# Designs tried in a protein design chat: VHH binders against (R)-2-hydroxyglutarate dehydrogenase (hgdH). Part 8

Target 1, 331 residues: (R)-2-hydroxyglutarate dehydrogenase (hgdH), of Acidaminococcus fermentans (d2rju7)
Amino acid sequence: MKVLCYGVRDVELPIFEACNKEFGYDIKCVPDYLNTKETAEMAAGFDAVILRGNCFANKQNLDIYKKLGVKYILTRTAGTDHIDKEYAKELGFPMAFVPRYSPNAIAELAVTQAMMLLRHTAYTTSRTAKKNFKVDAFMFSKEVRNCTVGVVGLGRIGRVAAQIFHGMGATVIGEDVFEIKGIEDYCTQVSLDEVLEKSDIITIHAPYIKENGAVVTRDFLKKMKDGAILVNCARGQLVDTEAVIEAVESGKLGGYGCDVLDGEASVFGKDLEGQKLENPLFEKLVDLYPRVLITPHLGSYTDEAVKNMVEVSYQNLKDLAETGDCPNKIK
Key: E = the ipSAE of ESMFold2; O = the ipSAE of OpenDDE; V2 = 0.75 times the mean of E and O plus 0.25 times the DockQ between their complexes.

## First folded at step 1 (VHH)

Design s15 (framework vhh_sonelokimab_d1)
Fold by ESMFold2-Fast, scan of step 1:
Structure s15 (fold): chain B 331 residues (1-331), chain A 122 residues (1-122)
Amino acid sequence: as target 1 above (331 residues)
Amino acid sequence: DVQLVESGGGLVQPGGSLRLSCAASGRTFSRYAVGWFRQAPGKEREFIGAISSSGGSTYYAVSEKGRFTISRDNSKNTLYLQMNSLRPEDTAVYYCAATIKYVGGSFTYDYWGQGTLVTVSS
């Protein structure tokens, strides 16, 4: 079977090759995303395609795939909004996705952002890069073992974040809408108000529920300790961006780290150096460096997460080709 | 940014008391930990004590504990130093200072006032 993999970065090529040893597919990897007629036509002669989140499987591109004889559409992502699922189904395409991959990937990034903010390493290294080796008051830090760390959302990723902070010696408390059992060794489950009042660092790992809106509101921020650190590596929509900007500007928040932004598709994946951002809130966030740290949705850009995403995609393809079904089939 | 101006210095007799004030300008005074320092003629600047941004925690140099009391009023953007049982060796220029970080005891400070002279003499 011939498989075209879109959006493959050079560093990921060995992972695609190694994972394929079990499956024996004829794999072609390209750095291009599916977005134009030209990139859709790259699938000529292939049986299946494996997409990324920046791919755009719209009606036009799906029509091209149908004409070319593409049989299977896979995405190595948990998100599926980049695929016109209803139209793909009408054209008869079996589709599958990767609902789960390494929770450590995102948890570790959240911990990294928290530690960079706690220890001011972005600020300090930006100065030493210009040969300024002076120490100032902003560099003075509390050790994480003397911090209370609050985890909002105790799902798979939140529990890993809690375990890592606990392993570093922090006092870890957390909140979830469900009572979570089996975490007592590393995390005490408490109310949201207690998380906000007691935490020096808060990291968000809650699901985004549209009906509920943002979790991090002006009231949430008001209840936090003065100078506390907030980290969001979950979803951009969980945070009221204006409220967070105001909190950083006022000094209520000592720092804000994020790997996600509400409306991130307008900027992430693009080189906009020297340009003014169309979204004035994003311009403000960038200007608040190093009190605000932004990574461009890199939470899953790790060896284990990429390996999981590729292996599960290859297995999904095998299941679909052999049985017409798979556990991860897009319905 | 915060700007600091000390007041209340002057001449006082040994055993007397003085209250120094430090007026802050800037809407974010309540976000700063603030402290008092002094510098006597021919000596290095010496830490006296500090108070957290909320006023909930105070830290004093061991030698001054019991004679000096630090307090703040965030609604008035003002820091105070109450000095009791003053001695000739307390003669110094007194400075208030602010830091963006909450920390106890040993501080590095970003913003400094110009100082107010306290003279203790018979």
Scores: ipSAE 0.000, ipTM 0.113, lowest interface PAE 21.9, mean pLDDT 88

Design s16 (framework vhh_sonelokimab_d1; at its last look DockQ between E and O 0.01; V2 from the best seeds 0.00; counts 0 for: pae E 18.5 > 2, placed apart)
Fold by ESMFold2-Fast, scan of step 1:
Structure s16 (fold): chain B 331 residues (1-331), chain A 123 residues (1-123)
Amino acid sequence: as target 1 above (331 residues)
Amino acid sequence: DVQLVESGGGLVQPGGSLRLSCAASGFTFSDYAVGWFRQAPGKEREFIGAISYSGGSTYYAVSEKGRFTISRDNSKNTLYLQMNSLRPEDTAVYYCAAQLPYYDRSAWEYDYWGQGTLVTVSS
């Protein structure tokens, strides 16, 4: 079986090759994303495609795949909004996705951003990089073991974040719309209001459900402790960006770390050094460094997460090709 | 054998009220967030509202403008939708849905759906 893998970075090539040893596919990896007619036509002669979130399987590209004889559409992502699922079904494409990969990858990045903000290490290291070794009042910090850490969303990633902060000695509380059992050793589940009122650090790990809208609203921010830290490594749409900017500017929020932005595709993956950003909210977030820390959606860019995504995608393809079904089939 | 069974639909005059019920079985209802959707003929499915596992948080679509109220009774495994000041455009099949706890998934979806109950608003 011939498989075209889109959006593969050079550092990921050994993982694609190693994972394929157990499957034996004829794999071609390209750095290109599926986005134009030209990139869709690259699938000529291939039986299956493996997409990323920066790929767009719209009606036009799906028509090209149908004409070329592509049989299977896979995405190595948990998100599927980049695929026109209704139209793909109409054309008869079996599709599958990767619902889970290493929860530690995103949880560790969230912890890292929280600790950088708590200990002011971005501020301090930016100064020492210019040979300024003075200590000032802004560098004074609370130890994490004296902090209450609130985890909003107690799924696989949120639970790992809770375990890491608990392991560091923090008091960990969390909130979820579901009752979560089996977490009592490292996290106390409480109301959202209690999380907001008690937490020195809040990290968001809730899924974005379009119907429910943003979780971090002006009211959410108003209820937080003065000077508290907020971290969002989940989805940009979970946060009202304008409200967060206002909260950082006013000092209501002591710091904001994020690995995601609402509308991130307009800037992430691009070298815009020396240029003014088209989105004025993104320009303001960048200007608020080091009280705001941005990473360009790297939460899953780890050895274990990439291995999981590739391996599960290969297994999904095997299941679909052999049985016409798989546990991760997109319905 | 997870089941969600809607009831309480029917014909109602404009300006009238209806209370829909959704009886849940085959899962621990009190652990799930649940909601209401509707779908009119030839239109896409529309969100109405959702309620957290404890009933402590509610979420509503802006378009209903306070005419609809969602509630739950965990002791009876039942979800409710109180609909007031009904209009002809409220004519649709109404579905209750339950969200799978995301500890089993990286993203939440409404995984369990009822059969639907028809609400017709006409004179």
Scores: ipSAE 0.013, ipTM 0.445, lowest interface PAE 8.5, mean pLDDT 88
Fold by ESMFold2, look of step 2:
Structure s16 (fold): chain B 331 residues (1-331), chain A 123 residues (1-123)
Amino acid sequence: as target 1 above (331 residues)
Amino acid sequence: DVQLVESGGGLVQPGGSLRLSCAASGFTFSDYAVGWFRQAPGKEREFIGAISYSGGSTYYAVSEKGRFTISRDNSKNTLYLQMNSLRPEDTAVYYCAAQLPYYDRSAWEYDYWGQGTLVTVSS
């Protein structure tokens, strides 16, 4: 079976090849995205494609795929709206996606940002990079074992973050709308007010629900301990960015770390060195370094997360080819 | 069914202006953040700018240096891109896209995409 994989970065190639050892597909990985007639025509001679979110499986490209004899459309993404699902179904394409992948990837990044803020490593290493090895009072740190860490959202990712902080010796408390069973060894589930009141570090792992709006509001921040650390590696829309900037400027937040921004597509993935950012809130966030740490949506850019996405996509293809169905089919 | 249709592309001289439109149908447009992207031949698709579901917040790629203005009219289900001071580097197929944020969604994932409209900037 011949499979064309779009949007593959060079660093990901070994993972695609290693995962293929148990499947034996004839794979071709290209850095191109499915965006034009030309890139759709790359699928000539292929039985299946594996897409990314920057691919356009629109009517034009699906027509091309049908004419070229492509049979299966896979996407190594949790979202599927880059595919015209109804038209693909009309053309007879079975489709599948990857609903979930490594929670550890995102949790680890959140812990990393929190620890960098707690231990002042961005501040300190930026100075030693300039050959300044003087120790000052701003480098004095509380050990995480003397901290309470609050986890907002106790789904798969939040539980992993809780486990990691617990393993480091922190007191871990968490909040979720649901009563979560089986976490007692590493996390005490409490109310949101108690998380806000007690936590030296708060990490956000809640889903974004449009009807509920942001979770981190001015009121949320007001209730936090003075000088506490906040980390958001979940969704940018969960946080009122202007409120966070105000809180860092006033000293209410001792530090803020994030891997996501509301409207991040304007900056993430681009080299904007030396330029003023168009979004003034993002400009302010960058200016607050090292009290504000921004990573450009790297949460799932890891060996295990990519491995999960690729393995599940290969298994989805096998299931579709052998049975006509799979657990992750797109309806 | 869901449709995003771009229009207004064409040939324009350097320094000129174009206004692109994106007409939406088959979904609740006012619930979605919407944006403009472009792709030149042989290049990756790149972000131009986005506007929130209500139109209250606008974000732009800094490389555009304020040359582009995004607006939306939710009563007409239409997204607009006003492009001024066009350069040959702006030659590309321009796409509109709409996103409803979901749990664990990557930053580059949009729910609906248009077919694109070609803009050529050449003397």
Scores: ipSAE 0.000, ipTM 0.114, lowest interface PAE 18.5, mean pLDDT 87
Fold by OpenDDE, look of step 2:
Structure s16 (fold): chain B 331 residues (1-331), chain A 123 residues (1-123)
Amino acid sequence: as target 1 above (331 residues)
Amino acid sequence: DVQLVESGGGLVQPGGSLRLSCAASGFTFSDYAVGWFRQAPGKEREFIGAISYSGGSTYYAVSEKGRFTISRDNSKNTLYLQMNSLRPEDTAVYYCAAQLPYYDRSAWEYDYWGQGTLVTVSS
């Protein structure tokens, strides 16, 4: 089985290779993304492709794959919006995705952003990097063990985040649309209103449901404690960006950390240093540093997360090839 | 040497407008948030507003919101304060200040200060 893996960064390549020892594929890893006809044509002679989020298996590229004799399309992501699934099915491509990888990758990032904002380390280190070692009032911080942390969404990632905060000594409360069992030791489930009312830190780990729209709205923010920290490492669409900006500017939010943006494709992955961002809201967010911390979608950019994604993808391929099905088949 | 030099102050009638400038030198102006303060005789220095390093974000004291506009030109190392609908109670020495990287309403948080320019609003 010849497998073309797209969007593989140098730091990830060893992981792809190491994981492949168990599968024995003939793999080619390229840094290129599937985003052009030319990159689609790279699949010539390959039986399978493994895509990532910024790869676009649109009709054009799928046609190319079909013409080239590609048999399997896999994505090492939970999201599948980058694939024209209907057309792919029409063309007869078995497809698979990776529903879960290391929840710690995202959870830990969320916690990190929260802690950075709580302890003002971005602000402090920015100053000391310029040889300003003065201690000011802004640097004064609460300890997390004296905070109530609200977790919105108690899925795998949310639960891990809750565990981490609990381990740090915080009082952790959480909300989910479902009752979650077995979390009583480290998280008390409460209503969203209670989360908003009581939390010094709120981290969002809920799924985005288009029909429901943004979770973090002006009303959401209004109900939060003054000076509270909000973290979103889930989906950009979960947040009314403008509302968050206003909240930060007014001091309603003490800080906002995010790894995702609504419309992030316009900025993430790009070096735009010294340039004005096209999206004025993004420009505003950046400008609110250090009250706003943006990571460029790094949630899954960890060794273990990559390993998990790769392993699951390889297994998906194996299962599809051997049985015509797999647990993670895109239906 | 770090310098912030305010200019544009003077006598203006009630209801009038005035634009203050603050020229910065001796430091990387574009890295700093900058703001305006004023101090009337016998009163504490009060925050007027501030602008982020890039100019993309501004914050104003509630009392001045709508009448005062802060802007900056990093290419000229200059901070501006447009004041409209001036009142006698606006009479004060106006100061520009700079801090890195954050802007705040608290005067003690600012690293550098100008000498101030006097604005007198009187009929």
Scores: ipSAE 0.000, ipTM 0.243, lowest interface PAE 14.8, mean pLDDT 92
ESMFold2 (binder alone), look of step 2: mean pLDDT 81; pTM 0.818

Design s2 (framework vhh_sonelokimab_d1)
Fold by ESMFold2-Fast, scan of step 1:
Order: structure tokens, then C-alpha cells, then sequence
Structure s2 (fold): chain B 331 residues (1-331), chain A 121 residues (1-121)
């Protein structure tokens, strides 16, 4: 079977090759995303395509795939909004996605940002990079084992974050809309108000529900301990960005780490060095470095997460080709 | 094999009511949080609400404004969605979903095929 894989970065090539040893596909990996007629036509001679989130399988591109004889459309993503699923079904394309990958990837990034803020390592290393080796009062840190860490959202990712912080010696408390069982040895489930009142560090792993709006509001921030750290590696929409900026500027928040931004597509993936950002809130967040740390949505850019996405995509293709169905089939 | 099968969809006039059912098999139903989602043509999949494995806790999207009620019967391995005061905007395919992590809203691992609800005169 010939498979075209879109949006493959150079560092991911060995993973695509290694995972293929069990499947034996004839794979071609390209850095291009599916977005134009030209990139759609690259699928000439291929039986299947594996997309990622920056690809656009719109009606025009799906028509090209149908004409070229492409049989299977896979995406190595949990999100599927980049595919016109109704039209693809109308054209008869079997489709499958990757609903789950390593929860450790995102959890570890959240822990990393929290520890950088707690120990002021971004602040300190930015100074030593300019040959300033002086120690000041702002470098004085609380050890994480003397901290209470609050986890908002105790699903797959939040539980891993809780386990890591517990392993480091922290007191871990968490909140979820449902009662969570089987976590009692590393995390105590409490009310949201108790998380806010008691936590030195809070990390957000809750789903974004559009109708409910932001979880982190001005009231949320007001209830937090003075100088506490907030981390969001979940969804940009979970945080009121203006409220967080105000909290950092006032010193209410001691630090803010994020891997996501509300409206991130306007800046993430782009080299804007030396330019003023069009969104003034994003400009302010950047200017608040090192009290604010931003990573450009790379929480799943890890060896295990990429391996999971590729392996599951290859397995999805095998299931669809052999049986006409798979557990991860887009319905 | 894990399966979720929705039923109860159909055509209804504005202001009417429908009750959707989701029959679960292939897993211990009471150990899983389960929820309802919908997707209208040309729109993103939208969360409606979820219920804990025991049935003691429910969580709803604010936009439903008390019009929708989620319940479950663990003895029948069935999830329900009671929909009242239906509007043309409620026209969508309705899906039930189950989480393999109890209870969580961070992702849903098992999905049904959906049932179509059309609200029009």
C-alpha cells in the first residue's frame, strides 16, 4: 500500500520509518500541508493519505483525491475539523483519527513551566546570558515539596501531572466536575474554591466548553494566593488573557506559563521577530517575560506522542483496508 | 467489542420534545462517565452534557438553559437525553460517547454512530 504523509518535520522522519517496520507500507513523507490544488495533487499514485491539523481536506481537495484514486483518509490528530467529514462520506472515503496519545507529553510541559517559574530559571538564565551573575531577592524560591499544587481537571493528562508533582514531594489537590476514584494515594479531590485558596501552583487540564466560557476569570484570579503560579497547557480559551495580564502586572500572580493562546493561529507557527504583534494582549504577554513564559503549542511535540500518533494511524489504515472498519473510524 | 447505539431521533415541530436513548454494550457501563454531543451541518461538534458512572453528578453546557436533561439507567446499560422546547437551531446529529477514564471530560474514547434530530415545521 502506498501512503502519503503530510506535514512531516525532519526530526519526525525516523519515527515514521521505525513505526512502519511492523506494517510494511510504501510511505512518502513530505513537509507540505494539504492546503492547495498543488499539494492535493501530490497524492497521485497513493492509496492513502495521513493528514495533520494544519491540513485542509475541503471539498476541492477531496474531489482531487477522488479523481486520483485515493482510497483512505487518515489524520494523526485528535481534532477532525480540518476535514469536511460530511462531503468525504458522500464521496465514499473511509476516515479515521487518533483520539489518544501520550498524556505525559502535555503533563511534563506543564510541570516544566511551573518549575521554571517557581525557581525563576528563565529570569536567572536570561541574566547570566548577559554575564550578570548577581543573586537578588527575586531569585529566592520555595521548594516544590513545601508547595501545594492544585490540578484543575483530573482526566488523563491532569492525573499524570498530579502524579509527577506528588513524586517530587508536593502536596497535590485537585478539582473535577465529577468524583474521581483511584487517585487517593497521590491527589486529594477538593472544591475549586479550596484549590484556589490553598495552591501555590495551579495547572489547568480542563476541557474547554464554549457555552461556559473561560475557567480562569478575574474572580478565579482574585481567589488565588498572592504570588501563586498559574499554568495553562490545555486550551487558550480557558483563560481570560486580559485578566491574567492584569494579575501578573499587579503581582497577584507570581508567574504565568502557557503553551496555548486564545487566537493563537494569528501568531503561532510564524517568525515575527522584530515586529510588533497585531494583538496588543499578545504583545503585553511577550513583554512580561520572564514572569510570563510562552511555548508555541508544542505540548505533544515529543517522541512518545508522535510515535503514538503515527502507530495508531498505521493501525487504523490496516484495520480499514482489511475489514472496512476500525475502532477509530470517523462516523 | 465496545458499542454505543443511539436511537429516538426524528422530525419534530418547534416547541416539541424528544427523548434520545443510547444503548451501551461490551464494557461495564456503570464504571464510565458518558455524555451527549451534537453536530449540525457545517458546524463543529458541540458538547451538551455528561453524567457520572453512578448517575449522581451531571454537568451541562450553559447554552441549553435547562431545556435538556441527561439521565442513565445502569440496570439497562442505557443513557438518555430528554430534550424540551426544541428550536430549529437544535437540528443536528446527536452522538453519545463514553470515557475509558472514570470520570473525565478531557476526551471520549468510544462514540456511537449518531441519531438525526430535525426541528422544522
Amino acid sequence: as target 1 above (331 residues)
Amino acid sequence: DVQLVESGGGLVQPGGSLRLSCAASGFTFSDYAVGWFRQAPGKEREFIGAISGSGDSTYYAVSEKGRFTISRDNSKNTLYLQMNSLRPEDTAVYYCAAEDWYPSLTGYDYWGQGTLVTVSS
Scores: ipSAE 0.000, ipTM 0.312, lowest interface PAE 14.6, mean pLDDT 88

Design s3 (framework vhh_sonelokimab_d1; at its last look DockQ between E and O 0.03; V2 from the best seeds 0.00; counts 0 for: pae E 13.1 > 2, unsure alone 64.8 < 65, placed apart)
Fold by OpenDDE, look of step 2:
Structure s3 (fold): chain B 331 residues (1-331), chain A 122 residues (1-122)
Amino acid sequence: as target 1 above (331 residues)
Amino acid sequence: DVQLVESGGGLVQPGGSLRLSCAASGRTFSDYAVGWFRQAPGKEREFIGAISYSGGSTYYAVSEKGRFTISRDNSKNTLYLQMNSLRPEDTAVYYCAADLEYYWDSSEYDYWGQGTLVTVSS
């Protein structure tokens, strides 16, 4: 079976190849995303395509795939909004997705941002990189073992984050809309209000529900401890960006770490060094360095996460091809 | 692995009620949080609500609070969606999903049903 893999970065290519040894596909990996007619046409002669989040399997591209004889459409992402699933189904495409990545990838990044903010390592290392080795009052830090860490959202990622913080000696409390089982050893489940009241560090790992809007609102921030650290490696839409900016500026927040932005497509993946950002809120966020740390959506940009995505995708394809179904079939 | 199958969809008049069911296969249904989504023609899939593994907690989209009720019977491996005061805008394919505890880049969850069509029309 010939498989075209879109959006494959050079550093990821070895993983694609290594994982394929078990499956024996004829794979072609391209750095291009499915976002044009031309990139859709790249699928000529291929039986299956493996997409990523920035690919767009819209009606146009799906028609091209159909015309070209593509049989299977896979996405190595949990999200499937980039696929016109209804139309794909109409065209008869079996589809599959990857429901889980490495929760550690995102959790560890969140913890890293929190720790960077807690210990002011971004600030200090940027200074020493310029050969300024003076120690100042800003560098004075708390130890995480003396902190209460609040985890909002106790799914897979939230739980891992909780475990990591617990392992570092922190008191960990968490909130979820559901009762979570088996976490009592490393996380005490409490109300959101209690999380806000008690936490020195809050990390968000909740799903974004469009109908409910942002979780981090002005009210949310108001209820937090003065000087507390907030981390969002989940969804940009979960945070009122303007409110967060105000909170950081006022000192209400001691720091904000994020791997996601509401409207991040305008900046992430782009080299805009020396330019003014079009979004004034993003400009302000950047200007608040080192109290605000932004990573450009790197949560899943790890060897393990990529490996998992690839392996599951390959397996999905195998299952679909052999049985007409798979556990991760898009229905 | 969990297989989900929705049922109970159909045509209903405005103001009417409908109860959807989602039957899960396997023995691990009670280990999962489960929920309901819907997708109207030409629109994105939207969250309706979810229920914890034990049924002790429910969560609803703000827009759906009051009209829809989610429940589950773990002994029957079944998820329910009671819909009241239905409106034409509720016309959609309704999906049940399991394992709602993965959040990263996720507009989807681990397991999905094939969907059941609900049409609200006079």
Scores: ipSAE 0.005, ipTM 0.278, lowest interface PAE 11.8, mean pLDDT 91
Fold by ESMFold2, look of step 2:
Structure s3 (fold): chain B 331 residues (1-331), chain A 122 residues (1-122)
Amino acid sequence: as target 1 above (331 residues)
Amino acid sequence: DVQLVESGGGLVQPGGSLRLSCAASGRTFSDYAVGWFRQAPGKEREFIGAISYSGGSTYYAVSEKGRFTISRDNSKNTLYLQMNSLRPEDTAVYYCAADLEYYWDSSEYDYWGQGTLVTVSS
């Protein structure tokens, strides 16, 4: 079976090759994303494709895949909104995704951004990079052991984040729509209002459910402690970007960190140095550095996360090809 | 949002068979990946197997392959674990677990049933 893998970076190639030993696919990895007619046509002669989040399996590209004889559409992502699922089903494409690949990778990045904001390391190192070694009042920090950390969403990633902050000495509270068992040693489960009222740091690990809308609204931010830190490494649609900008500008938020943006495809993966960004809200977020930290969807860019994404994708393809189904089938 | 209820546990003689059920309420099983786990007294919770949304594919822990069968009846929103050739070592509390996503690791599932006890003894 011939498999075209999009959006593969050179450092990931050894992982794709090593994981393939158990499967024996005829793999081609390309750095290109599925985002044009030309990149869709790269699948000529291939039986299956493995996509990334900046690959767009829209009607045009799905029509091309059908004409070329592609049979299986896989995505090594937890999100599936980049695929026109209804049209792909109409064309008869079985599809599968990777629901989870490394909760530690995402949680660690969220903790890193929170700690950079708490300890002012982006501010400070930006100044020392310009040979300014003076210590000023903005660098004065609260130790995390004197902080309450609120975790919104106590799934796998949120629980790992809670464990890490607990291990650093913080008081950890969290909210989830379900009572979560087995967290009592490192996290007290409380209401959302209590998370908002008590937390010095809030980290978002909830899934995005379109019917529920954004979680971080103007009301959410109003209820937070003055000067608190907010981090979103989950989904960009979970936050009202304009509301967050206003909160940072007013000092309501002491800092905001994110690995995701609503509409991030317009900027992530691109070198836009020296250019005005098309989205004026993104322009304002960048201008708020170092009180706003943006990483370009790096949460899964780790050794363990890539290994898991690739292994699960290969297994999903095997299951679909052999049985017509798999546990991770896109419904 | 989802409640899971296991049933069908009980006392069975060695060599016997037992069928466990896992029923969902609130949301249909067809929207969830579902796994079976068990926990013997004083032991860690271990993975038994999982079943796809459609019921067309199953995955089993290597040690359980051949004796246990997972099946799904989407018209009844019910998952089954058929257990054959039972041995005293199979004595445990059996759990079903569900999530919108699938993993082999019990710590990754958000929704759990309360468990049903299976005792294999003379």
Scores: ipSAE 0.000, ipTM 0.189, lowest interface PAE 13.1, mean pLDDT 87
Fold by ESMFold2-Fast, scan of step 1:
Structure s3 (fold): chain B 331 residues (1-331), chain A 122 residues (1-122)
Amino acid sequence: as target 1 above (331 residues)
Amino acid sequence: DVQLVESGGGLVQPGGSLRLSCAASGRTFSDYAVGWFRQAPGKEREFIGAISYSGGSTYYAVSEKGRFTISRDNSKNTLYLQMNSLRPEDTAVYYCAADLEYYWDSSEYDYWGQGTLVTVSS
C-alpha cells in the first residue's frame, strides 16, 4: 500500500521509517502540509494519506483526493477539526485519528516548567548568559521534597505527573471530579479546596469542557497559597489568562508555566521577534519572563509521543484496509 | 476487550423523558469508568457526563446538570442515562464510552459503542 505522510519534519523521518518495519507500507514523507491544490495533488498514485493538525482537508482538497483514487484519510492527531468530516463521509472516505499518545511527554514538560520556576533556573541562566554570576535573594529556593504538589485532573497525564513528583520526594495531593482507583501509593485524592489551600505547586491536567468554562478562575487563584506556582500544559482555555496575569503581577502567584494559550494559533508556530503582539494579554505574559515561562505547544514533540502517533496511524490504516473498521475510526 | 451496545433511543415528545442503556460484554464494567456523549448532524461530539468505576462519583456538563442522570449497575454490566425535560436541541446520536484506566475526557476513551439515535419531535 502506498502512503503519503504530510508535515514530516527531518527529525521525525527515522521514526516513520522504523515504525514501518512491522507494516511494510510504501511510505513517502514530505515536509509540506495539505493546504493548497498543489499539495493535494501530491497524493496522486497513493492509497492513503496521513495528515497532521496544520493540514486542511476541506471540500476542495477532498474532491481532489476522490478524483485521484485516494482510499483512506488518516490524521496522526487527537484533533479532527482540520478535516471536513461530514463531506469526507459523503464522499465515502474511511477516516481515523490518534486519540492518545505517551502521557509522559506532557507530564515531563509540566514537571520541567514547575522545577524551573521553583529553582528560578530561567532567571539564573538568563543572568549567567550575560556573565552575571552573582547570587541574589530571589534565587533562594524551597526543595521540592518540602513542597506539596497538587495535581488537578488525575487522568493518564495527571497520574504520570503525580508519580514523577512523588518520585522526587514531594507530598502529592490531587483532585478529580471522579474517585480514582489505584493511586494511593503516590497520590492522596482530596477536594479541590484542599488542593488550592495546601499546594506550593499546582499542575493542571483536566480536560476542557466548553460548557464549564475555565477551571483556573479569579476565585481559584484567590484560594491558592501566596507565592505558589501554577503550571498549565493541558489546554489554554482552562485558564483565565487575564486573571493569571493579575495574579503574577500582584505576587499572588510566584510563577506561571504554560505550554498552551487561549487563542494560541494567532502566535504559535510564528517568528514574531521584534514585533509587538496584537493580543495585549500575550504581550504581558511574554513581558513577565522569567516569572512566566512559555513553551510553544511542544509537550508532545518527543520521541515516544511521535512514535505512538505514527504507530497508531499505521495500525489504523491496517485495520481499515483489512476490516473496513478500527477502534479509532472517525464517525 | 470490552464491547459496548447502546439501546433505548427513539422518538420522544418535547418535555418527555427517555432512558438509554449501554450494555457491556467481554470484560466487567466494574473495571471501567464510563461516559455518555452525543453528536448532532453537522456538529462535533459533545460530552454529556460520566461515572466512576464504583459509581461513587458522577460528573456532568453544566448544560445537562439537573436534566440528565447517569447511573450504573455493575452486576448487570450496564450503564444508564436518564434524560428528563427533553428539548428538540437534544436530538442526536448518543454514544457510550469506556476506559479501563480511568478517563472522562472523550479524547482518552478507548472503547466506544456504535450509538443510538434520539429524536425529540418539534
Scores: ipSAE 0.012, ipTM 0.520, lowest interface PAE 8.6, mean pLDDT 88
ESMFold2 (binder alone), look of step 2: mean pLDDT 77; pTM 0.794

